# VHH binders against o29008: the designs that were tried, part 48

Target 1, 271 residues: o29008
Amino acid sequence: MDREEIKVAVLRMEGTNCEDETVKAFRSLGVEAEAVHIKQFYSDMIRFEEQRSVFDYQCLVFPGGFSAGDYIRAGAIFSARVKSVLRKDIEEFIKMGYPILGICNGFQVLVELGALPGFDEDKPLAEKPEMALAMNDSSRFECRPTLLKKESEKCIFVKNLKKDVVMFPVAHAEGKVVFPSGKEDEYLERLTSNDQIVFRYVDEKGDYAGYPWNPNGSFYNIAGICNATHTVFGLMPHPERAFFGYQVGRREGYGDGYCIFRSVVDYLEKL
Short names: E, the ipSAE of ESMFold2; O, the ipSAE of OpenDDE; V2, 0.75 times the mean of E and O plus 0.25 times the DockQ between their complexes.

## First folded at step 25 (VHH; framework vhh_3k1k_2)

Design x3 (at its last fold request DockQ between E and O 0.90; V2 from the best seeds 0.00; counts 0 for: pae E 2.9 > 2)
Fold by ESMFold2, fold request of step 26:
Structure x3 (fold): chain B 271 residues (1-271), chain A 121 residues (1-121)
Amino acid sequence: as target 1 above (271 residues)
Amino acid sequence: QVQLVESGGALVQPGGSLRLSCAASGFTFRYYTMRWYRQAPGKEREWVAGISGEKGRTKYEDSVKGRFTISRDDARNTVYLQMNSLKPEDTAVYYCAKRKWEPSGEYEDYWGQGTQVTVSS
């Protein structure tokens, strides 16, 4: 499709705060993007001109970034609302092949919705969560740069990445990827066989390492995964905070996060 | 416990055919990539063919493409290797393998005991 026809919804509710960075990133690439409160998709109390359909958009983003000090269950509240009112629409959106991005708390939303790890193409939303994002091993809020090795060739969100190792910052208290006890080998086999592991935490030499390089203790150093169709992507690091060079200490140009957003636009232009 | 039992190895003439089987147990077979390897006398073990779980994608080592076909029957927990147009250089012990993932990022394969294929006139 033409770039002028692409619209991105960055979903929000009270307590989200990174939607502006995400909206700006997409707009700088020449597509329409707006922050959309989840009530605009379902509530009759919203003015007619502010009402929206999920299907008005070709990409949905569940943003990250509840302010420091936010109640730790803010992601659970967001997830519960999404499950209650948008589940069917999101299922159809995925089946149509349109991308969904979940950043930090947004990754938590996708996990709770059953969209990730997303093993079944025919049933893109599992009836119950198949993984969790648990409390960091440090028991602390981790706010630091991270180095991420690209692991997927098929994930649409990384098609334009030019580097094998990128830097995105993290800011979270519950970012530890865990799988059901006793199924870890099976999950790794399934995810690896279908190219669903997208990013893994690494050290400065590109080696898989523990704390502080794996800042939360995620199983297999997993920082981000996508679903079986490679169109639904969740990660704990914040690419929207590494989009412009000035966000990462550069005088000009772009940071490593640029290619994540560029990849979405390129995918949609070919779709 | 994981068990892999290969069968079907035999002595055959050049140009002949054989079908190898590997019966698997102790894991959820349909989710796992299954692989055939072979080891000729005095040589390193080498990968021959693989078939992924769930989607059934196949891959072959170049020297066997077009002659060997890997397949699976998930209901019987069995992987097969149909070997046609056999050559003396295909003589080897053939092994079925299943990957064991380690949290460290390393992996080891579970191996069967192997089945001998001998191609000779």
Scores: ipSAE 0.477, ipTM 0.801, lowest interface PAE 2.9, mean pLDDT 89
Fold by OpenDDE, fold request of step 26:
Structure x3 (fold): chain B 271 residues (1-271), chain A 121 residues (1-121)
Amino acid sequence: as target 1 above (271 residues)
Amino acid sequence: QVQLVESGGALVQPGGSLRLSCAASGFTFRYYTMRWYRQAPGKEREWVAGISGEKGRTKYEDSVKGRFTISRDDARNTVYLQMNSLKPEDTAVYYCAKRKWEPSGEYEDYWGQGTQVTVSS
């Protein structure tokens, strides 16, 4: 598909207003992008010209930072709303091969929707959440740059990423990846065997390390994972805050987050 | 607890065939990659073949490619190793393995008791 025909929806709901960075990132790549309130997909109170369909877009983004500092678990609420009105559409969207990105709180939403870890290719959304993003081990809001090692070669969101380690900032209180008790080994096996681990926290040497390099205490230092089809991706760090050079202290060019968004565009151009 | 029980080992002539079985229990078999290893006398244990869970993707050591076939029956919690065109150098104790991952990224393997395969004229 032509780049000019690509449309991206950055989803929002009541009380959210932090979609701008993600919208700007996509627009800078020459694709159409807009913040879309979930009511625009289903509410009869919305004017006709403002009504939207999930299928008007080729990429959906659940953004981060919409929970007024990420001190509350807003992902569950957002997920519940989405699930109540858009579950079937989201499932079909995933089956069509269109990418979905979840950042920070958006990652939480994807987890609550049952989209991640998304082991079942034939059932994009599990009936119940199969993992969790729990409170950080530090019991504190973590806000800092993080170093992430690319782990997946199949995830479409990192397809054009060439460098081994990237720098994305984190800003969250509940970013700890946890799997069901007693299933940690099984989940790790399944994720690894299907190349679903996308990013892991590392230190300045590129080694896997604990706090503070793993800021939240995530299992296996997991910072982000994708579903079995590698088209749904959730991560706790914020690539949209490391997209432009000026966001990462560079005079010109782009930050490491550029690769996430560009990979989406490249994927869709070839789809 | 994880249990792996290998069987099918025997004495065969060069060029012969043999099928090994490994019965697994104590874990959700269908999700795990299963592996075959072998250890010849005086040599280190070496990887022979692997088959992933769910998708059943297979990989082989170069020396056994085209001769050995790894397969699995998830309904029976069993992994197999079909060995054709056997050579004397294939003589070894063959082990079935299941990997256990640790949160740190390290891992250990569970092993069965092994089954003896001897290829000799």
Scores: ipSAE 0.573, ipTM 0.830, lowest interface PAE 0.8, mean pLDDT 94
ESMFold2, look of step 25: ipSAE 0.474; ipTM 0.803
ESMFold2 (binder alone), look of step 25: mean pLDDT 82; pTM 0.830
OpenDDE, look of step 25: ipSAE 0.523; ipTM 0.817
ESMFold2, fold request of step 26: ipSAE 0.444, 0.448; ipTM 0.789, 0.787
ESMFold2 (binder alone), fold request of step 26: mean pLDDT 82, 82, 82; pTM 0.827, 0.831, 0.830
OpenDDE, fold request of step 26: ipSAE 0.523, 0.525; ipTM 0.815, 0.814

Design x4 (at its last read DockQ between E and O 0.74; V2 from the best seeds 0.00; counts 0 for: pae E 2.3 > 2)
Fold by OpenDDE, fold request of step 26:
Structure x4 (fold): chain B 271 residues (1-271), chain A 121 residues (1-121)
Amino acid sequence: as target 1 above (271 residues)
Amino acid sequence: QVQLVESGGALVQPGGSLRLSCAASGFKFSYYTMRWYRQAPGKEREWVAGISGERGRTKYEDSVKGRFTISRDDARNTVYLQMNSLKPEDTAVYYCAKRKWEPSGEYTDYWGQGTQVTVSS
């Protein structure tokens, strides 16, 4: 489809107002993008002209920077609402091959939705969460640049990413990737075998390292993963804050985050 | 506890065929990639073939492509290695392996006792 025909919805709910960076990123790529309140999908109180359908769009984004504090709680609430009113639509959306991106809090939402790790292609949303983004090992809000090694060759969000290591900033208190107790090996096996690990935290040498290079203490240094179909992607770092050059200390041009969004657009153009 | 038991090894003539089996237990078999390795006398153990869990994707080392076929039966927790057109160079102890990933990025493989395959005239 033509780039001008592509529409992206950056989802929001009460108390969220940090969708602008993501919207701006997509718009700069020549696609239509808007922040869409979750109520616009289901509420009868919404004016007709403001009502939306999930299928009005070709990409959904659960953005980062939700509220000033409890990201995990916000993610849980958001996911609960989405599940209650849009579960089937989201599942169909994923089955159609349309991409979904979750950034930071959005990653948490996708996890709570059961969309990630998303091992079952036939059931894109698990009945219950199968992993968690827990409190950082530091027990502090981590706000710093991070270096991420690209791990996946199949994830559609990194198809245009040629760099081995990219720099995205993190800003979160609950970003620690954890798997069910006793199933860490199993999950790693499943994720690795299907190329679902997308980014891992690394140090300046490109090596896997602990704190502060792994700012949250994520298992296996995982910073982001995708589902089994590689069309749903969640990550804790913020590519939208590394999209434009000026965001990463450049006078002009683009940052490493550019490739994430461009990959989505290119994927949709070919879909 | 992880257990792997290889079987099916034998003495065969060049050009012959052999089917190896590996019975696995102690883990969720269907989720794991299973691998065959072999170790010839005086040589290091080398990877031969692999078959992924759930999707059953297969890979082979170049020297066995077209001759060996790896397969699995998840219902029986068994991985197989069908070896055709065997050559003397295929003589080795064959092992099946399950990999355990470590948080460090390293891994450890579980092995069975192995099964001896001898190809000789």
Scores: ipSAE 0.676, ipTM 0.866, lowest interface PAE 0.7, mean pLDDT 94
Fold by ESMFold2, last read:
Structure x4 (fold): chain B 271 residues (1-271), chain A 121 residues (1-121)
Amino acid sequence: as target 1 above (271 residues)
Amino acid sequence: QVQLVESGGALVQPGGSLRLSCAASGFKFSYYTMRWYRQAPGKEREWVAGISGERGRTKYEDSVKGRFTISRDDARNTVYLQMNSLKPEDTAVYYCAKRKWEPSGEYTDYWGQGTQVTVSS
């Protein structure tokens, strides 16, 4: 499709960030992007001109950066509303091949929907969650830069990434990727064989390492995964906080997060 | 208990064909990539072919492409290696393998006992 036809919805609810880095990142790439309150998709109480369909958009983002003092509760409330009113539309959206990005709390939303790990192309939303994002091993809110090794060739969100290792910051208390006890071997096999592990935490030498390089204790150092069609992507680090150079201590240009957003635009232009 | 039992190895003349089988048990076979390796006397064990679980994607070592075909029957928990146009350099013990992922994220392979393929005139 033409770039001027691309529209991105960044979903929000009361208590989310009013303006956030995600909308700005997409707009700077020359595509239309807007924050859309979830009520605009379903409520008759919304003014007619403000009503929206999920299918008006070609990309959905479940944002990070909730400003409420209860990140866990805010994510759970958001997940519950999305499941209640948007589940069927999101399932169809995924089947149409349109990308969905979940950042930090948005990753939690995708997990709660059953969209990730997303093993089954024919049933892209599992009936119940198949993984979790648990409390950090440190029992602390972790706010720090992280180094991430690209592990996927097929994930559309990293198609144009030229670097093996990127830097995105984290800011979370519950970022630990956990798979069901006794199924870790099976999950690693399925994710690896279909190229669904997208980013893993590494140290400055590019080696997999424990705390503080793996800031939350995630199984297999997993920082982000995608579903079986490689179009639904969830990660704990914030690429939107590393999009512009000034966000990461550079005077000019872009940070490593640019590639995530550019890759979406590139994918949609070919679609 | 993971068990892998290879069979079908034999003595054949150059240009001949063989079909190897590997009967698997003790794991959810349909989820796992199954791999064939071979080891000639005095040589390192080398990868020959693989077939992914769920999607059935195949890959082959360059020297066997077009001559060997890996396949699987998930209902019978069996992986096969059809070997055509056999050459003396294909002489080896052939093993099937299943990955075992450790909680750390490292892995070891489960191996069968192997089946001997000998290509000689």
Scores: ipSAE 0.565, ipTM 0.832, lowest interface PAE 2.3, mean pLDDT 89
ESMFold2, look of step 25: ipSAE 0.558; ipTM 0.833
ESMFold2 (binder alone), look of step 25: mean pLDDT 82; pTM 0.819
OpenDDE, look of step 25: ipSAE 0.546; ipTM 0.830
ESMFold2, fold request of step 26: ipSAE 0.489, 0.555, 0.500; ipTM 0.795, 0.833, 0.806
ESMFold2 (binder alone), fold request of step 26: mean pLDDT 83, 82, 83; pTM 0.828, 0.824, 0.826
OpenDDE, fold request of step 26: ipSAE 0.527, 0.344; ipTM 0.815, 0.735
ESMFold2, last read: ipSAE 0.541, 0.553; ipTM 0.825, 0.825
ESMFold2 (binder alone), last read: mean pLDDT 82, 82, 83; pTM 0.825, 0.824, 0.829
OpenDDE, last read: ipSAE 0.364, 0.298, 0.509; ipTM 0.747, 0.716, 0.809

Design x5 (at its last look DockQ between E and O 0.01; V2 from the best seeds 0.00; counts 0 for: pae O 13.4 > 2, placed apart)
Fold by OpenDDE, look of step 25:
Structure x5 (fold): chain B 271 residues (1-271), chain A 121 residues (1-121)
Amino acid sequence: as target 1 above (271 residues)
Amino acid sequence: QVQLVESGGALVQPGGSLRLSCAASGFTFSYYTMRWYRQAPGKEREWVAGISGEKGRTKYEDSVKGRFTISRDDARNTVYLQMNSLKPEDTAVYYCAKRKWEPSDTYTDYWGQGTQVTVSS
């Protein structure tokens, strides 16, 4: 697919306010990207020119950052609305192999939507959430740079990532990855056997460590995972805030987040 | 080694039709978007049409919409440009192109030798 033919939708609703960074990141790669309000997908009360379809796009992004910070179960409301109006479309979208990215609150949305951990390829959206992003162990809003070790070789979002460890900032109160009680080992085995763990928190030596290197207390230091088809990816850290060099203290070039977005574009070019 | 060979160029009258072909080799053809460009005398080379790999989505410049059709045969590693309702302003050397993306979002285009299309009464 030609980059000029690629369109990315960064989904928003009332209260979201961090769409611009993600849009800018994709546009800088030569693809079309826009912030799209969820109502544009179902409302007939808007102008025809403003109406959108999921299938107008080749990539969907659930961005991070809500105006009021992290809501109690911040992803639940957004997920509920998406599920009510776009469930079938999103399922088909995933089955078509089109990528979906969830960042921070977007990761929460994907979890609530049943898209992650997404073990069933034939049912991309589970009927009920099968994991959770819980309150940080610190019971505080964590805002800091984090170091992430790349774990997956199959996830399409990290195909261009050559570095073993990358730096993405976190900004969240509910980022703790938790699995159903008593099923932690089962879930870990399933995730690892299918190469679905994408990022894990590490310290400056590249070792798995607890707080503060694991800012939220996630199980197995998991920072991000993808679904079984490796085309839906959720992570708590913000690669869009580490895309440009100037965002990470560099005068030129790109930050570590560049590779996440470039990988999506490269994948779509070959799709 | 990427190779592109254009053919099919000719002299035609206004309103006529012509079909150009471009044979490609040296890369996995089906993965890549193929493009047609044209360059008229004294003018810069301009993009005319593109067709994506795999799904074959097409795009055209405004001046050729409705008249030109780009298509591809992946089994033959060939991209085509069907040109209908030709106009004198369509006179140009037509080039087939493959784009190679480089680091830092730069790119290199590979070109064939081109084929001459002349529309004249």
Scores: ipSAE 0.000, ipTM 0.218, lowest interface PAE 13.4, mean pLDDT 91
Fold by ESMFold2, look of step 25:
Structure x5 (fold): chain B 271 residues (1-271), chain A 121 residues (1-121)
Amino acid sequence: as target 1 above (271 residues)
Amino acid sequence: QVQLVESGGALVQPGGSLRLSCAASGFTFSYYTMRWYRQAPGKEREWVAGISGEKGRTKYEDSVKGRFTISRDDARNTVYLQMNSLKPEDTAVYYCAKRKWEPSDTYTDYWGQGTQVTVSS
């Protein structure tokens, strides 16, 4: 499709706080992008001209940066709302091949929806969650740069990424990837055989290492995964906070996060 | 426990064909990539072909492309290797394998006892 036809919805509700950075990133690439309150998709009480359909957009983003504060799994409140009103639309959106990105809390939303690990392309939303993002092993909020090794060639979000290792910051208290006990080998087989592991935490030498390089203790150092069609991507680090050079201490240019958003635009232009 | 049993190996003339089978048990077969390896006397075990679980994607070592076909029957927990246009250099013990991912960021393989394929001159 033409770039002028591409529209991105960055979903918001009370407590989300990274939608501005994500909207700005997409807009700088020449794509229409807006923050869309979830009620605009469903509520009859929204004025007609403010009503939206999920299908008005070609990419959905569940942004990061909110903390529920009151719950064991971050993002549970947002995901419950999305399941209640948007589940069928999101399922169809995925089946149509349109990309969905979940950043930090947004990754947690995708997990809770059953969209990730997303093994079954015919039923892209599992009936119940098949993994979790648990409390960090440190038992504290981790706010730090992380180094990430690219592990997937098929994930549409990394097609423009030529570097083996990138730097994105993290900021979370519950980011530890866990799989059902006793299913870890099976999950690694399924994820690896279909190229669904996208990023893994590494140290300065590019080796998989523990804390602080793996800041949350995620199983297998997994920082991000995609679904079976490689179009739904969730990660704990924030590429939107590493998009412009000035966000990462550079005077000019772009940070490593640029290629994530550029990859979405390139994918949609070919779709 | 994981069990792999290869069969179908035989003596065959050059240009001939064989079909190898590997019966698997002790794991959810349909999720796992199955691989064939071969080992000639005095040589290292070498990879021949693989077929992924779920998607059924196949890959082949260059020397067997176009001659060998890997397939699977998930209902019978069996992987096959159809070998055509056999050459003397294909002579080896053939093993099927199931990968085990290790927490230490490496992997090991489970192996069967193997089945002997001999291609005479």
Scores: ipSAE 0.489, ipTM 0.806, lowest interface PAE 2.6, mean pLDDT 89
ESMFold2 (binder alone), look of step 25: mean pLDDT 81; pTM 0.819

Design x6 (at its last look DockQ between E and O 0.76; V2 from the best seeds 0.00; counts 0 for: pae E 2.8 > 2)
Fold by ESMFold2, look of step 25:
Structure x6 (fold): chain B 271 residues (1-271), chain A 121 residues (1-121)
Amino acid sequence: as target 1 above (271 residues)
Amino acid sequence: QVQLVESGGALVQPGGSLRLSCAASGFTFSYYTMRWYRQAPGKEREWVAGISGEKGRTKYEDSVKGRFTISRDDARNTVYLQMNSLKPEDTAVYYCAKRKWEPSGKYEDYWGQGTQVTVSS
């Protein structure tokens, strides 16, 4: 499709943050992007001119971040509301091949919806969550740069990525990827076999390492994964906070997060 | 417990064909990549072909590409290696393998006992 026809919804609810950075990133690439309160998709108390359909958009983003004090309550409410009123629309949106991005808290929402790890192309939303994002091993809020090695060739969100290793910052207390006990072998096999592991935490030499390089203790150093169709992507680091060079200490140009957003635009232009 | 049983190895003339089978049990077969390896006398074991779980994507070592075909039957928990245009250098014990991922994320393979393929006039 033409770039001017692309519309991105960055989903908003009380307590979300970083939607402005995400909207700005997409707008700087020449696509229409807006923050959309989830009630605009379903509530009859919304004025007609403010009502939206999920299908008005070609990309959905679950943005990062609730304040640390409100995180668990707000995120659980967000996930439950999305499940209750948007599940069928999101399932169809995925089946149509449109991308969904979940950043930090948004990754947690995708896990709770059953969209990730998303092993089944024909049933993209599992009945129950199939993984979790648990409390960091340090028991601390981790706010630091992280280095991420690209592990997927098929994920549409990394097609424009020109470097083997990128830097995105993290800011979370519950970012530890865990799989069901006793199923780790099976899950790692399935994710690896279908190219669904997208980023893994590494040290400055590009080697897989523990804390602080793996800041939360995620299984297999996993920082981000995608679903079986490679179009639904969740990660704990914040590419929207590494989009412009000035966000990462550069005087000009872009940070490594640019390629994530550019890859979405490139993908949609080919549809 | 994981079990892998190869069969179908035989003595065959150059240019001939064989079909190897590997019966698997003790794991959810359809989720796992299955691999064939071979080992000739005095040589290291070498990878021959692989077929991924779920989507069935295949890959081949260069010397066998176009001559060998790996396939799987998930209903029977069996992986196959169809070997055509056999050459004396294909003489080896053939093994099927299933990866074991350790809790640390490292891996080792489970191996079958092997089946002997001999290509000789």
Scores: ipSAE 0.457, ipTM 0.787, lowest interface PAE 2.8, mean pLDDT 89
Fold by OpenDDE, look of step 25:
Structure x6 (fold): chain B 271 residues (1-271), chain A 121 residues (1-121)
Amino acid sequence: as target 1 above (271 residues)
Amino acid sequence: QVQLVESGGALVQPGGSLRLSCAASGFTFSYYTMRWYRQAPGKEREWVAGISGEKGRTKYEDSVKGRFTISRDDARNTVYLQMNSLKPEDTAVYYCAKRKWEPSGKYEDYWGQGTQVTVSS
């Protein structure tokens, strides 16, 4: 696709207010991006010119920071609404190979939708959630820069990422990756076998470490994963807050988050 | 209960071929990477080959590349090791392994009883 033809929807609902950074990031790459309220996809009460279709876009983003307080509940509510009205469309969207990104709360939404870990290529959305993002082990809201080691070579969101370790900030109370009890080994094996682990928390030496380097206590230090087709990606850290150089203390250029968004655009250009 | 049962080991001449089998049970076989190891007399056990679950991606140690082929039949819960152009240095007890990961990144391997491969003139 021509870059000018690429359109990105950053999905929002009532109470969401952090979609702007993501929109700005994509626009800076020369693609069209907009924040789209979920009602624009299904409500007849919306003006015709404001109505949208999932298929108007080539990338969907569930942004972070869209809820205050109960992040899981917000994610669950959002996912329930999306599932009720857009399930088939999103499934088709994924089957078409179009990318979906979930950041922080957006990762929670993708989990609740059954999109992640997304082991079944033929059923992009599971009937029930198959994993969870639980309360941080610290029982605190964690807000800090984190170091992430790139693990996946197949995930389309990190195709342009050349650095082995990147810095993305976290801001969450419920970011602990948890798999079903008794199935941790199985899930890890499946994720690893299919190269679905995208990022893991590391320390300054690039080693896997516990708290505080693993801020939430995630299983196997997992910070982000993708589905089996590697086109749906969820992560707890915020690449959109590390996109521009000025966001990470640089006068010019881009932060490590740039590569996430650029990878999406490059993928779509070749799609 | 994880069980691994290796078979197919034999005495063969240099340049010969042999196919090993490992029958697995007690877990969802298709989800797991299966590995072959070997242990020669007086030596430590060494990794030989691996095949991932789902898409069956393969990897080999350098000394067996081009000679050995690892494959799997998920319907039969069996992993195979086709060994061609065998050399005396391939003489060892061959083991099939399934890995169990821990959250810390540590792991434990489940092993079978092994099968003896002897390459001698």
Scores: ipSAE 0.293, ipTM 0.714, lowest interface PAE 1.6, mean pLDDT 93
ESMFold2 (binder alone), look of step 25: mean pLDDT 81; pTM 0.816

